# Designs tried in a protein design chat: VHH binders against Protein STRICTOSIDINE SYNTHASE-LIKE 2 (SSL2). Part 6

Target 1, 353 residues: Protein STRICTOSIDINE SYNTHASE-LIKE 2 (SSL2), of Arabidopsis thaliana (Mouse-ear cress) (q9slg8)
Amino acid sequence: EGPKHGGESMLTVQIPDFRLIPTTGALGPESFVFDFFGDGPYTGLSDGRIVKWLANESRWIDFAVTTSAREGCEGPHEHQRTEHVCGRPLGLAFDKSTGDLYIADAYMGLLKVGPTGGVATQVLPRELNEALRFTNSLDINPRTGVVYFTDSSSVYQRRNYIGAMMSGDKTGRLMKYDNTKQVTTLLSNLAFVNGVALSQNGDYLLVVETAMCRILRYWLNETSVKSQSHDNYEIFAEGLPGFPDNIKRSPRGGFWVGLNTKHSKLTKFAMSNAWLGRAALGLPVDWMKVHSVWARYNGNGMAVRLSEDSGVILEVFEGKNENKWISISEVEEKDGTLWVGSVNTPFAGMYKI

## First folded at step 1 (VHH)

Design o01 (framework vhh_ozoralizumab_d1)
Fold by ESMFold2-Fast, scan of step 1:
Structure o01 (fold): chain B 353 residues (1-353), chain A 121 residues (1-121)
Amino acid sequence: as target 1 above (353 residues)
Amino acid sequence: EVQLVESGGGLVQPGGSLRLSCAASGFTFSDYWMYWVRQAPGKGLEWVSEINTGGLITKYPDSVKGRFTISRDNAKNTLYLQMNSLRPEDTAVYYCARGYYDFWSGYSDYRGQGTLVTVSS
């Protein structure tokens, strides 16, 4: 399990009554971003669309698509079957200087689209983009325009993510793309790296390592001595009560972390016995299907807000709206409203604090 | 306004048959996968059957396979479940549910009020 907060936590677990906002014809509003004008949120869906919420009209509009080749992408079918050709947008971030929306797509790598939307284009040169296999999350330094992003595995694609989790895969990377048009690997050998977020002042990155149930802090100080850690990183938080997914700064300070599902007796047993996952992958079993069945009946999403500097849990909530929250991928806080998403739901959640 | 209204439940003897119907309104019925799910007294929800948009793909758990048949009439916006060789363990409230994908990888975003099926001698 890792460390618990001081052995004495008087935190009350909240169960908000979320307003559920259906997504039209697709699953998985798992990440949210607001534009420079505070409009949105924007979110990516299972069919390769990025949609924008119009609060004044209480409806979603289609903003962007990952590719111009849209035949067979939309409509009532299992989008996991087509996401490798249609795209699966996961992480989103705006470049505030240009208004461009950057997209971490699970199959298409790093993409961007202009402020008026349309068809997204590849950011990286083709040879660099081909080295990405499972691009997941990103954040952009508003002062420098540097894009920080994660690739969860160089072996497993999103459609086989259970294989990455169960095999003990450690091919995840944290990378940066700067205005010299170069990609630099900052951290490697990560076990299913996922969410990434810049600190308020841009002094460090928080990086979610889902398979280890921990968050790393990487100091952005190649010309300073702020970090005392060898290789400029340290453990920021560990022993979280579930598998961490996306991480986002809170305007009230600290970071919201979506926890895909709370730990159960099964997940605690599996984490204590890593060999079991490797042995299980040798069996003639569709583990993605087993996981989807298990998660449907046993999954409970939750979220925590961690303090800025120390990673102490400040707030906790469970996503229980008539048992519809099997997992929580992200919490985005904007102007007293929490936007909650999951890769598995055909809706976003909204809760006014 | 999305509505799903189930009918056709009732009391039946073991070995008997019932046909459930679900009348759908307020949405384009032909755009959705449809499901039947049930809840026995004191038990959780159990998936019973699913059918794709065109009615050509159907799936069942082993507990009802060969006994139950799901079908749909898109012109009438109606979903059906033909239940044969009913057993006491089939006693449950049966719900009609709407979704985009198969039950195991997708969500039902709407469910009807249910219809009670009681199988007893």
Scores: ipSAE 0.000, ipTM 0.141, lowest interface PAE 18.0, mean pLDDT 83

Design o02 (framework vhh_ozoralizumab_d1)
Fold by ESMFold2-Fast, scan of step 1:
Structure o02 (fold): chain B 353 residues (1-353), chain A 121 residues (1-121)
Amino acid sequence: as target 1 above (353 residues)
Amino acid sequence: EVQLVESGGGLVQPGGSLRLSCAASGFTFSDYWMYWVRQAPGKGLEWVSEISSSGSYTKYPDSVKGRFTISRDNAKNTLYLQMNSLRPEDTAVYYCARDEYDILTGYYDSRGQGTLVTVSS
């Protein structure tokens, strides 16, 4: 089986002093992307907006929205109540040949918007888009324009993701959309598939399987697949110190992986006893609310940088609850700066290395 | 119930100074990082300053660094913002936040009304 990363005694844990940058009027900068000119980052928010950072002015500007049906989307309310109408953009990637921004939206499916922004449109035909339930992450091959994307569950939507985790749901899929307008399923039966990242030379994908706390490597070249795995994939990393979320290439080599929260004795026990989650779902308890209260006091976001070839941990850092880092979804590295985000925080973090 | 009550705003000339206060109740003030956030007319919310629970660490954006100073008195459950060398672009409603979630998501029922600072001659 692949390399194991559960040996915390080998890790040097950093605790960076992040600059916190509030996101204007909404929470959850879950993914960051820079455009072809190196401007940004762009990020998606809980109210269905995509915003762009203007470093020279130290402010966010509105760039795009998921839908033109905006009634009740912005302003003072719980955005979780309106996400299914307003959209909830998660993953972002630019097609460098066209300048189009592609968006993985948790409710709206695969969307795109032109380089000047505005109202996003659905990429897939209606019938295919209706088969998506929880679109989460994407990456684009800059040579071919092929879009690789994940759908975390065909049963559970984002607003009930704790149900997916607790039930042992394995309906997650890795898919591709190419220039022939065809969707192909590359992997199925995944346990809460999440982040996806294309290798630097484009010959494999790294795919995060959150509920299994592991990362898979899927080889795109048929010759490589026949040489590396009879199942078209192999384990790249396992035994991570937290639940992996998004994955991004580091310009210094390797991949940054956001870890939603650090493992505790409780989470390790629950993972080894899947029947507990299924039994608990039979109780008259709002598990999303229970989880949100637990995470507020016990959540500690982490991130690791994995080596490019073998998935060995090269760097690790922890955000602390005292600094409001109850979770970390993504680390995007650009020109010696780390941009850190979470689906649940009303701010982005910035740290110069 | 968490309550934050801002005060100290007003009309001031460019180059002038103001000190804002935030009286906190309903939680253990000394356990939380605190923030000042502002909203200029017709614009979104902008982070102005942050301070650690002990007061040992403070951070500012470049737009106010060297002009604004955040401080706290944990015995009095009060947060302060000393604003010097004020500019017309500092004109905004200023809010204090224990949890930025309520302010930044527009969920305003647990925060104060803010305090208006107008820098004009």
Scores: ipSAE 0.000, ipTM 0.150, lowest interface PAE 16.7, mean pLDDT 82

Design o03 (framework vhh_ozoralizumab_d1)
Fold by ESMFold2-Fast, scan of step 1:
Structure o03 (fold): chain B 353 residues (1-353), chain A 121 residues (1-121)
Amino acid sequence: as target 1 above (353 residues)
Amino acid sequence: EVQLVESGGGLVQPGGSLRLSCAASGFTFSSYWMYWVRQAPGKGLEWVSEINTGGDITKYPDSVKGRFTISRDNAKNTLYLQMNSLRPEDTAVYYCAKGSDYLFWGESDYRGQGTLVTVSS
């Protein structure tokens, strides 16, 4: 049961019974990764910590921090007030050749920490790091060590991301950082670029463009000659039922996409009338607070699994279990378990398939 | 039991050609990406080529690009590596490896026993 498209075959929306795993005094386990040994997951939190799940002990342990300047970062306060000092780790990926954990931090840019954890350091030269405003997601080619990463806006920071969404901002970029210490911009003029995932063999990237509710495929090798796009990219999926956030390969094939907020009558109306968002930003209203209140009562997180070749939806679930999931940022599948995260929750979800 | 058996190696002069084969059994060959990796004496494993499930996507490092061609025959459960314009630096044991290798650093428990290629000066 659930929303249906019509016709003889219908895609049934599932509502899984998630086991909720509370985080350690912070919220927003937005992204999950496992290390080379299959341990974890590791996740980033609202106070600038990266924590690791110890399955044998059923507990989180502190693994890394974004900065050594930690005064006032931890504890029961509004972390949005301190995240510009403490960091806000979003995307995570291991360089499996070195064991280093790379971190896309919303305020501190591209960071790296060694395999034993500790204080992270900046990856990019200072001038290049200062040009990043909202670093969001990354993935690493395990054979080459090339880091692919997104910066969602050059105008809006994470603490005012609703401004990027409402204004029609198109300053997002997809970039790569290689072993020659060079940064190359692969795509620009993106409307709130977000998740990025490398294909199984490294032939292409899937790139989430949240404000357009679509996913792009960017070809990395000679297969790009076969692309119908003059800019080496094509639309992989569009018209998604919510705002896509993070994207991860499924070991069962295809890609899981977290849908931050399911479309409603209000969001569809706003998308049809783009001037309304721009006009509203001129009002003396804290739209981040308005959005937080709205999401608390009206938000409904979803996820879809897309086919590898064509982006056809293979599975759908909603996180509306007792209204616990007001948004879903990511689904990471590991050994028959779905790990589900949200930037807005003080817990991670687990569901066995 | 998963088995990968490489063959076709041998002694060849510089500028020569060899075709390596890998016979796969114990798994659904057509469902996996396949790889060739090599190990020169005293050195680590080096990735040489990869091929997707359908055989239409291939990738090579610059060291062998234009000289080596990977292909597969899913009906015969066989992977191939055509090596042309061989150089002394191509001397190595060549291993066939199953697609799980992509998610891990350079090695797989599902690689074969290897076949030795010696390019004499």
Scores: ipSAE 0.000, ipTM 0.133, lowest interface PAE 18.2, mean pLDDT 81

Design o04 (framework vhh_ozoralizumab_d1)
Fold by ESMFold2-Fast, scan of step 1:
Structure o04 (fold): chain B 353 residues (1-353), chain A 122 residues (1-122)
Amino acid sequence: as target 1 above (353 residues)
Amino acid sequence: EVQLVESGGGLVQPGGSLRLSCAASGFTFSDYAMYWVRQAPGKGLEWVSEISSGGSSTKYPDSVKGRFTISRDNAKNTLYLQMNSLRPEDTAVYYCARSPEYGLFDSGFDYRGQGTLVTVSS
């Protein structure tokens, strides 16, 4: 209905036909990683297990657990009730030099397990781990072994993440852990910080700020107190069509971003009127349950691939309603295959491009 | 086509030594860091050793440090693993693996060989 300026092609939203791979016994494969040979993926589940996909046998095997205290963790129950004891593994990354799997656990902080799996152990000293409340995502620089990780809130745990979103909580942090056993806070006062990813050359981090629907770029070249920019960060992308969750580098260039759910008139209104969330939290209502019911009928998971330099959207896809993609947390691309995960599904999605 | 071919495995008694070799072809060997990884019966993959593209830097896990030595001959496109003071727990299939392309922070190796079996038993 108007003139076409610039002669540029418009992006087409894709609706891929995903192969669904059930995560037997638990839900929420929201992050994926492949091992030393490109085998896997590995993913974390709602009951505290990390499982590995065996493509030649078309089945999952148990690889690791977040804790040895496993009574009541597995089996057919609401895992949200037990995840504060059993663990809830979210982010995963391998240290290529050691073969160790690092785990960002929503309740247990930063964990590590050796290349043969088993019971994970806490990476940080006890006092530092006790200061973490909602560890969410991580990435590892393969040249230095430095672990970059996010803690979404110092007030709210994962079992009450809707409270963090609705309250306007800004206690999120981006941190690093290095071989000197030191934790350094790189950014603070973040509104539900979530995914983190290193750039292709390791020059910067992209960090997802879910509650602000934006992605920040933190430059690693200037880490001294006298940086070339006051805060050493800038907005990389904003105005995304949904709430960004996890972020992963694409081997075809740029970054895949899971969009937990597509924006609606209601979510846009709520974001423009922050007082509504704070007022609503004063009511004696289980907002996690309310959100769960709302998302069943209104949620639609999306993903975008952003360009590395400028965050321009290169590709977009939406999940199919019949496949119950009410949210998408992560897209991991490996050898022409997309692995798609969500905290809310008892399956992973697989799509060949 | 990238190809890695391991050799030198066999049966050895505890305390013995073996030298593994990996012949590389189909790529510029001197441009890539190389790895040895192993898989024991009924277990997952375990990293054994790493060597930089030029051979100036090597890394080992504590389980093999001081017993195993990785080396390379870029003129012959060959990777080596010298294994001394072998233990029953070193029994595994040993694989040669190539690092990913520079700048790609994926989770795995681009390519690996078919493996060579090392059995440490009396």
Scores: ipSAE 0.000, ipTM 0.274, lowest interface PAE 12.8, mean pLDDT 82

Design o05 (framework vhh_ozoralizumab_d1)
Fold by ESMFold2-Fast, scan of step 1:
Structure o05 (fold): chain B 353 residues (1-353), chain A 122 residues (1-122)
Amino acid sequence: as target 1 above (353 residues)
Amino acid sequence: EVQLVESGGGLVQPGGSLRLSCAASGFTFDDYWMYWVRQAPGKGLEWVSEISSSGSYTKYPDSVKGRFTISRDNAKNTLYLQMNSLRPEDTAVYYCATEGWLYESSGYFDYRGQGTLVTVSS
C-alpha cells in the first residue's frame, strides 16, 4: 500500500519458486529440447555431455558427447579451460523426420547424433566448419529439414565472449544449412547474435541480437532477389529489460526469451559508449574474471514471453531461489511445465504453471 | 532441508582399511554426482573421489587411485568410500559433498557434511 506514482506498469513481475535439478557433475544447462515422443528434456553441459531427463525415474542419463577424446573433460575443475577440446554444446534441436539431435557447439560447430545417442559427428565439411567460430543457437523447420543457426562472432570464441560484447563486435551471422548440403548466410554484421526460433507457421525467424538488446524478424516467405543487397528483416522487439539470450516458441502462443542479466545504469552506459569497452580491453585486466565476479553479486536472471504477432510482453518473471539465478539463458515450456536454464548454473529449474 | 551425515572414521594403523559412509537426506540423491573431499590438519580441501548419479562413472586422483573405491546405494541414499592400504598422509577429516563451487565460474555454492576424522598412525 505505497503511494501511487506515475509510470506504473500494469504487468506483474512473477517470482516462481523453481524446483532445482542438479546437472550431474557439470554446469550450464543452457538449452532444452524434447524428442518426438515428448521425452526429455535433453540439455548440453560445460564438459561436452548432452544429458537426458528420465521423468519416470527422476534422473539424468548421459545421452551423447561432442567428441570421443574425453580425457580431462569430466570432474571438478574449471571447464572453461577444457571447452576447446571437450566441446561446449549450447543449442539443441531434433530433426523430427530422422530422430537425429542437432547440436550447436561453441567450439565444434554444427554436430549431430542419432536417436540412440553416443558420439556426435560434424554435420558440415571441414572447410565450412572452420569458418564457424562461436556457434550458438539453432532451430529446424520440421517440414523442410532446413537447419537455421547462429554464429555469434567470427573473431571471439565463447571463452572470450566478453571481448565480443565490450569491443562492439559486429561479425555475427544468421545462416541456414539445407538438404543440398550448402550453407547460406541470411544475415551478417550482427552484434552478438544468439537465439533463433522459427515461427509456428514456418514463415519467419526471430533472431536475438544480444549486444543490441533487440530481436529481429527475418521473413522466410520473402524470395525476391534485388539488384542491391538490402536487409530482409525488421525489429520485432527492442528496449528489453536485460540482455536477451535464447528464444523458444511457447505452446500457449508467442515466444519465451531468457534475459541473461537484468540491465543496470552501468550496463546501459557501457552499451551507449562502445569506445569504453574497446579502451578497457587494452588494459591488463582479465575481463572474463571481472565479469564473473560482478555477475555473481549483481546478476539477476529474468525471462519474458512475447506475443507472436507484435512482440508485446505478455509475461515477465525473475529467478530467485535464494538468489541462485544469477542469469537465465532459456525457458522451454512443455505440457504446463517451464524448464529454465542458464549457461553458468549447475542445475536446471522446473516450474509447474 | 538437505543433510549429509558422514560416519566410519577412526584410528587405524598404516596399511589398514576403513569404510566411510554418508547418509543423505532432503534431496533427490540419485540425481546428484557425489564427492569425497578431505582436509588434512592445517591444509586446504583436497578432492579424493567422485561418482556419477547412476554409479557407472568414478574418478580418483593419483594419490588414492588403486587404494580407495567410491560407491553408492541409491535405494538407501548412501555414499561409501572404501579405503585400503592407508598411509599416514591420508590422515584428514573426510567430507561427503555434492556439486557446487567445485565449478567456481557458476557462481553457485552447494553444501557438504560435518565430516568424519580419519587418523592413520602407528
Scores: ipSAE 0.000, ipTM 0.221, lowest interface PAE 13.4, mean pLDDT 82

Design o06 (framework vhh_ozoralizumab_d1)
Fold by ESMFold2-Fast, scan of step 1:
Structure o06 (fold): chain B 353 residues (1-353), chain A 122 residues (1-122)
Amino acid sequence: as target 1 above (353 residues)
Amino acid sequence: EVQLVESGGGLVQPGGSLRLSCAASGFTFSDYWMYWVRQAPGKGLEWVSEINSGGSSTKYPDSVKGRFTISRDNAKNTLYLQMNSLRPEDTAVYYCAKDLYPFYGSDTFDYRGQGTLVTVSS
């Protein structure tokens, strides 16, 4: 539907047979990061743990937790019922200078933990952290240490994200936290802002706006001719075949984008008729539960690799039949291996290119 | 086809110890994550311990951490729970449970046995 969703792409279509790597008794390895020694990946789970993969032992170890108050967090229950107490880590990035792991937690805001792990602590002062309602993704400039992060809604928390989507919420923000220890809002009025990724040279950010099915490019280099001639941002990609989630730079060039689920006739109709979602929210219905049942049967996760310059789709993959992903949140490419994550699966996927 | 048979429960005084066993059959035991869960009178199911398919990773809630130890013998298709320093609040029917799928830690428990009753009282 958009200019970058046409027939002008040199697509390599893959339907890979992933190795599934079960997580440690919890759901939702949504984001992957490797430390600056090349170890990992690290991933956050539905019970508030961050775990690290040990490839030589083929097992996960517990690395960090979002909070020390963990009674009732682990084990067999609907983790969505306790994630507001236990935490729900989503985005992850390492600070190169300190080795600290920064965590975007859906309920606890910006957290960090030292290179040896343990209990994470809040990065921002209490008042600033309480202004964050749904912190989702982050990336760190390795040269400056500046943390770029997204907050998906100032109205809806993760446990009611369907409310944000159905209501047409536009309270999402892109923000930075820098060495002045101040939070600066770079973009506001975003419809479910999600993934954020810094360019290779640090001159722009790609920012996922999930509810609009598009990716924005925000220019950081104020001295560039482009930055001076524009409003500092532009549409990088639009008309994507599904709802974009996380975005990660590929070492082969460009960016991998997880598409949570492909568009269906129903989702296209709902997006074209915003009144329907607002009317439905007035009904005494648990829309999170309705959505989870719908996604179980109709979900179809994809991933695309977009070109650095134009946002043209270079590669696409999706599962089929028994290899079908209900959703895909992220693709992290490291040393010829694709690590694929989803917020709602009890496993990570691994595919060697 | 799948069967899980718990044993080893009984009456024990506070501070005592018990070792529970679970004999598994009808599936490839070494491929599945295994769990101990318990149900105290009038309460819902409570997770007690987990162990991955190979036995290299175990996890416990704070209520039993340091007191209970889960282990498995894949050659004998048997799961164990060593319970030390037992307290009155540990009184429950204990069930062993397998995960639904091989090599899959899903936080869902397929418990099929009658359980084994552990009563801690003085």
Scores: ipSAE 0.000, ipTM 0.123, lowest interface PAE 19.1, mean pLDDT 83

Design o07 (framework vhh_ozoralizumab_d1)
Fold by ESMFold2-Fast, scan of step 1:
Structure o07 (fold): chain B 353 residues (1-353), chain A 121 residues (1-121)
Amino acid sequence: as target 1 above (353 residues)
Amino acid sequence: EVQLVESGGGLVQPGGSLRLSCAASGFTFSSYYMYWVRQAPGKGLEWVSEISTSGGSTKYPDSVKGRFTISRDNAKNTLYLQMNSLRPEDTAVYYCARTYEVYWSGTYDYRGQGTLVTVSS
């Protein structure tokens, strides 16, 4: 059911003048969550910290860490070299019933920490957690406590995510962890699965498939027409103008989707010719470094708000300056404010609607 | 041209104090987190202080916490490090640094030759 977004758009592209909020000596506030009291946002950083914004003091405080093994983790250095030891928290969600913060960590799997913060602990038994290689996003059904989460690749870790994109890897999974303390795979064979968001009424999940530039709708309500007439999933949106990353419900209806980078002639050519990526991986070249350099000069972050029924683009915005918004990972809307994050920036963006 | 020029180092006895300065030019100083990092002879770089854009937030490793104070004057484009209760192990070249402009690296961007601090009797 997903509409194609590669056609002509009559929507005005907004270029918001974001208030930039620097992070505390680390990169990548790429996901935001607010607690039960509406305080925050909380965000995960490149050094394994989860920090909380104190609006009344206009500063971040340290809330949690992914591991107690913190030697060499903090301070401004190349965190990508240490994130496999220090953790790299990506997705965040609060369990409303317990106040626990659940964390999708790119290296440590599914973690949680209590409402007062501290050192996070692994949610899953060791063997199940070791089967997770690149845990990325999560959302929690507040009625049931079920945790829905994504693992982007069973082959590639975050530090080599370009390998997953270039190889045509399709080992991504959508999974759930429920009150029976069991992990169930809901969807497999996904090409770099990323963001996941539960619908307002809990009827379906929207699941971002980054490498295919599309969003899937997975029906949780077995009585729905889609669930009854076909497989439990359908295409919700496709042909997006960039690579979709995280997805979050908008309180004004629909879903915000961060687009990691806007499509160019080169990226469209590469997507149409997947064999090129596989051939290139055989060369003795650090493709993570090549991509980082390319993204600096050619990256342009954008975001779209999609309608909840049909996935039609309702709003679109782009980052204002080169190298400020080379990518956008997430847009979280709270009380008339947009919080905008990226895996690659030393700041969060804030814009009042 | 981005320039960071450190000054204020010298020879001091254990228990003494020094104040380091860093004069910044060629960029919007008030828009950057700033750092002091040091390198002892034959050792790697060690971060010793961090300050936010407004000066409202500061961080220190345990090795200098309570002894060193970082501050900034955005009107003068100047960063300071007040060092008290100096110890022989504080002997190092001290560099003023900003976050790397290339956002994905998290690496220090330091431009000057540093200022040498020697703590000995």
Scores: ipSAE 0.000, ipTM 0.202, lowest interface PAE 16.5, mean pLDDT 82

Design v01 (framework vhh_vobarilizumab_d1)
Fold by ESMFold2-Fast, scan of step 1:
Structure v01 (fold): chain B 353 residues (1-353), chain A 119 residues (1-119)
Amino acid sequence: as target 1 above (353 residues)
Amino acid sequence: EVQLVESGGGLVQPGGSLRLSCAASGSIFSINAMAWYRQAPGKGRELVAGITSGGSTSYADSVKGRFTISRDNAKNTLYLQMNSLRPEDTAVYYCAARYDFWSGYSDYWGQGTLVTVSS
């Protein structure tokens, strides 16, 4: 029962001393991308702006906005009250062949903006975009230009996301938008689908199912000798130490997964007794506010790096609540630097490995 | 392994023109972007102009309207047409090619070509 000598060691939880970079009057740098020149990162904020970091000037500049209708969007207020008109950009990805930035917006659907920025426009026809209710994450195949994206719920919008998790909602979808300009649903009936990432060779997608605390692997190359489930997917990772959010390919191999909050006795109890969430939604209580209060006192953001082939945890760190890391949504690794984001913080984190 | 070879640098008088070329060779994956950087005496390296494989371009404010970047995607060759040259354009010009292997950025750099603008 002692540990096997020579081949395996116990993982040490790192607690990085992050440089905190404030996000200029808005919350929630949830996702980070770098452009085709390696400049950035770019991130989306709670007021509908996408901002770009200028490392040489140590400041953010405004790059893009989700909509031209900007009255009442920026400035000090509760952005959740206005995000349905101002937009709330979540996932970001560049089509590096064109320089276009694609945006998964929680209210506006799938958007894009050109390489010089400005006002984003809807990618999908109006009818298809109206079928999207909570667009969350995306990734782009750099060889084909195919956009893979998630819609977390067809019932609940972002401002009521706790309702999606507590109700046992399974209306989440994984979709693609391809070179024929058509949307195809790849997976449906997902419980709060969130992050999506293409493998290095483009032969599979990793898809985060937040409410099930698991990651699915969806195979794109069906001529592969690897086995697939009857629904063309398999469980890649499960039993994670927190709620998985965004997923990003690591240049050191594998995938970084932001864990929104580390499991506690309360969260483990709630997951073991899913009926409690549904019963609680019947009460005249603002569960978004209750969750916000709970997360301030019990939330600790963490992240794991998973191996490419088997989803084994290779590396783990915590952002700790003492440093205001009540959650972590994403880890983007570039040139030996970790950029860490959260939907709940007025800052981004930066840590050199 | 990717090799970048620049050509076309030299001494030119103010108001003159030069055309820089950069040829990429070796085992080449998809090149997402190519760019020209420069390093002037006493300054850091800065972006001059960039171009994606799809033809989208970016320019430093100081060179807009004077320099034109172009690319031959089939040959993975990059060009910079420099017109109305000024003494402040004096620098070593570097060709860069960026590959995205889904795991991060792999940048390949040329050795640089010297451009001197002087009377």
Scores: ipSAE 0.000, ipTM 0.275, lowest interface PAE 11.8, mean pLDDT 81

